# VHH binders against Aminopyrimidine aminohydrolase (tenA): the designs that were tried, part 30

Target 1, 224 residues: Aminopyrimidine aminohydrolase (tenA), of Halalkalibacterium halodurans (q9k9g8)
Amino acid sequence: MSFAASLYEKAQPIWEAGYNHPFVQGIGDGSLEKSKFQFFMKQDYLYLIDYARLFALGTLKGNDLQTMSTFSKLLHATLNVEMDLHRAYAKRLGISAEELEAIEPAATTLAYTSYMLNVAQRGSLLDLIAAVLPCTWSYYEIGVKLKGIPGASDHPFYGEWIKLYASDEFKELADWLIQMLDEEAKGLSSKEKAKLETIFLTTSRLENEFWDMAYNERMWNYNG
Key: E = the ipSAE of ESMFold2; O = the ipSAE of OpenDDE; V2 = 0.75 times the mean of E and O plus 0.25 times the DockQ between their complexes.

## First folded at step 23 (VHH; framework vhh_7z1x_3)

Design z158 (from z140 with S30N S59K; at its last look DockQ between E and O 0.27; V2 from the best seeds 0.00; counts 0 for: pae O 3.3 > 2, grease 26.6 > 24.2, SAP .687 > .668)
Fold by ESMFold2, look of step 23:
Structure z158 (fold): chain B 224 residues (1-224), chain A 123 residues (1-123)
Amino acid sequence: as target 1 above (224 residues)
Amino acid sequence: QVQLVETGGGLVQPGGSLRLSCTASGFKFNSYTMNWVRQAPGKGLEWLSRISSSGSRIKYADSVKGRFTISRDNAKNTLYLQMNSLQPDDTAVYFCARSFAYWGYSETYFDSWGQGTQVTVSS
């Protein structure tokens, strides 16, 4: 069994809970209230900015020029292609560009992005990959599963989300990260692999917290 | 480690057909976008076609649309190019190339190439 495959199996209870979360199920069957998806899109905008920073760190930490070049292209695509698509999608949902630029992070968004950036900055390339892989991989799996629901990918608002994450472009990204994880994990001790497992499972749990945050439209639990 | 080996080139008459194959080894073939590229004598590289990892996204250069068909068999780790209605200006070395196709950025960048196979179209 590859290392990535072992992480996948260990994460299954967490990822299954995420797939079955009312937010995700509501995207698939069309029942999700638009306001919850709008809240998600706003927080996801902030997430994408820090996601791009992870690719900048991947460029810095790459072990060879080919890896550095791939991360550099991912950084550029995230900032200049995916962010434009996100803005256009948000506009269709009634979220103005002014609103997107004024968003404050929810507590969950801060925890998630701060955890990933801290792990990536302090750690190795492999720590960075372990942090980012669960959201990439689980989103692809969710996209594929939801695409199988009749009419879901044709929904005027949620269909675009489903098609983006079920695409070959996103599959190839996930597969590349999986390949990098397995290649870079060769020769690591069991202790080093356990550290990567903790990172992988932690961001998997934070992904579920992100679904729950969006479903409850929760900024902070306590204002003081 | 990564190997791409093109076969199926040769001499054909104008209007003829050839089927090129590219056998891949040393990587997970069904995780990558694959491309055909050619280089005519004294010319630069010309991208011809790409096919995404599942085959769901296919694109052709205008110069070959309707005449060439790209396909892949992921079970055999093989990329194909069916070339019909060949003309003398299709004479070139044909390469298969591996890419990473996120948002189109990998379309201009290839991380692995075959050695190429010669196609010559003449009477």
Scores: ipSAE 0.382, ipTM 0.723, lowest interface PAE 2.7, mean pLDDT 90
Fold by OpenDDE, look of step 23:
Structure z158 (fold): chain B 224 residues (1-224), chain A 123 residues (1-123)
Amino acid sequence: as target 1 above (224 residues)
Amino acid sequence: QVQLVETGGGLVQPGGSLRLSCTASGFKFNSYTMNWVRQAPGKGLEWLSRISSSGSRIKYADSVKGRFTISRDNAKNTLYLQMNSLQPDDTAVYFCARSFAYWGYSETYFDSWGQGTQVTVSS
């Protein structure tokens, strides 16, 4: 069993809980309130900004030119293509560009992205990969499962989202990260692997928190 | 080094057929979604077709549906485009383009392509 596969198995209880979350299920059956999805899209916009920064760190942490280049491309694509597409999607959902630019991070968003950035900055390339892989991998699985629900991918608001994450292109990113993880994890000590596992499971849990944040439209539990 | 080399272009009469090939090297071909795109004189880049890494998912632009067929041979690291019922407005430089393994909403982000092959449809 590959290292990534072992992490996958260990994360299953977390990922199952995420899939079964009312937010995700609501996307699948179309029952999710639009406002909750709008909340998600707004916070996801902020998430993507920090995700781009993670790709920059990937370039920095890369040990060869090809790896560096790949992360650089991801960075470029995120900043110069993905953000625009996200804005366009948001606009179709009734969220203006100005509104997106004015959004402040919820506690969960801040915690999630800060954790990843911290782990990536302090750690190795593998730490970065371990941190970002749950998002890509679990979202694909969710997308595929939801796409299997009759009518789900045809939903006027949520269908595009489902199709996006169920796409082969999205899967290919996950596969690339998995391959990188498995190759670079060869020869690691038990202690090092345990660290990566912790990171992987932590961001897996943070994904669930992100679902819950969106479902509850929760910025902060306490306002100062 | 990533390399994509398109071949098979040429001059053909309206209603004719061509088969383009794209030979890939320098990367794991079977791990990438591949595309055909074209650029006509004075026009922008037009996406034509896409095939997933495994070949399980195929998509066509409306402009070429029913006429063009995309396929791939991963064992040969080769992408194909069978073009039938060619018309003068199909005249363009045709490129093989690799989709970057990318997350997000982008379906047409290409990180690599060849020098292209000229296709001219004229009576």
Scores: ipSAE 0.032, ipTM 0.490, lowest interface PAE 3.3, mean pLDDT 92
ESMFold2 (binder alone), look of step 23: mean pLDDT 85; pTM 0.862

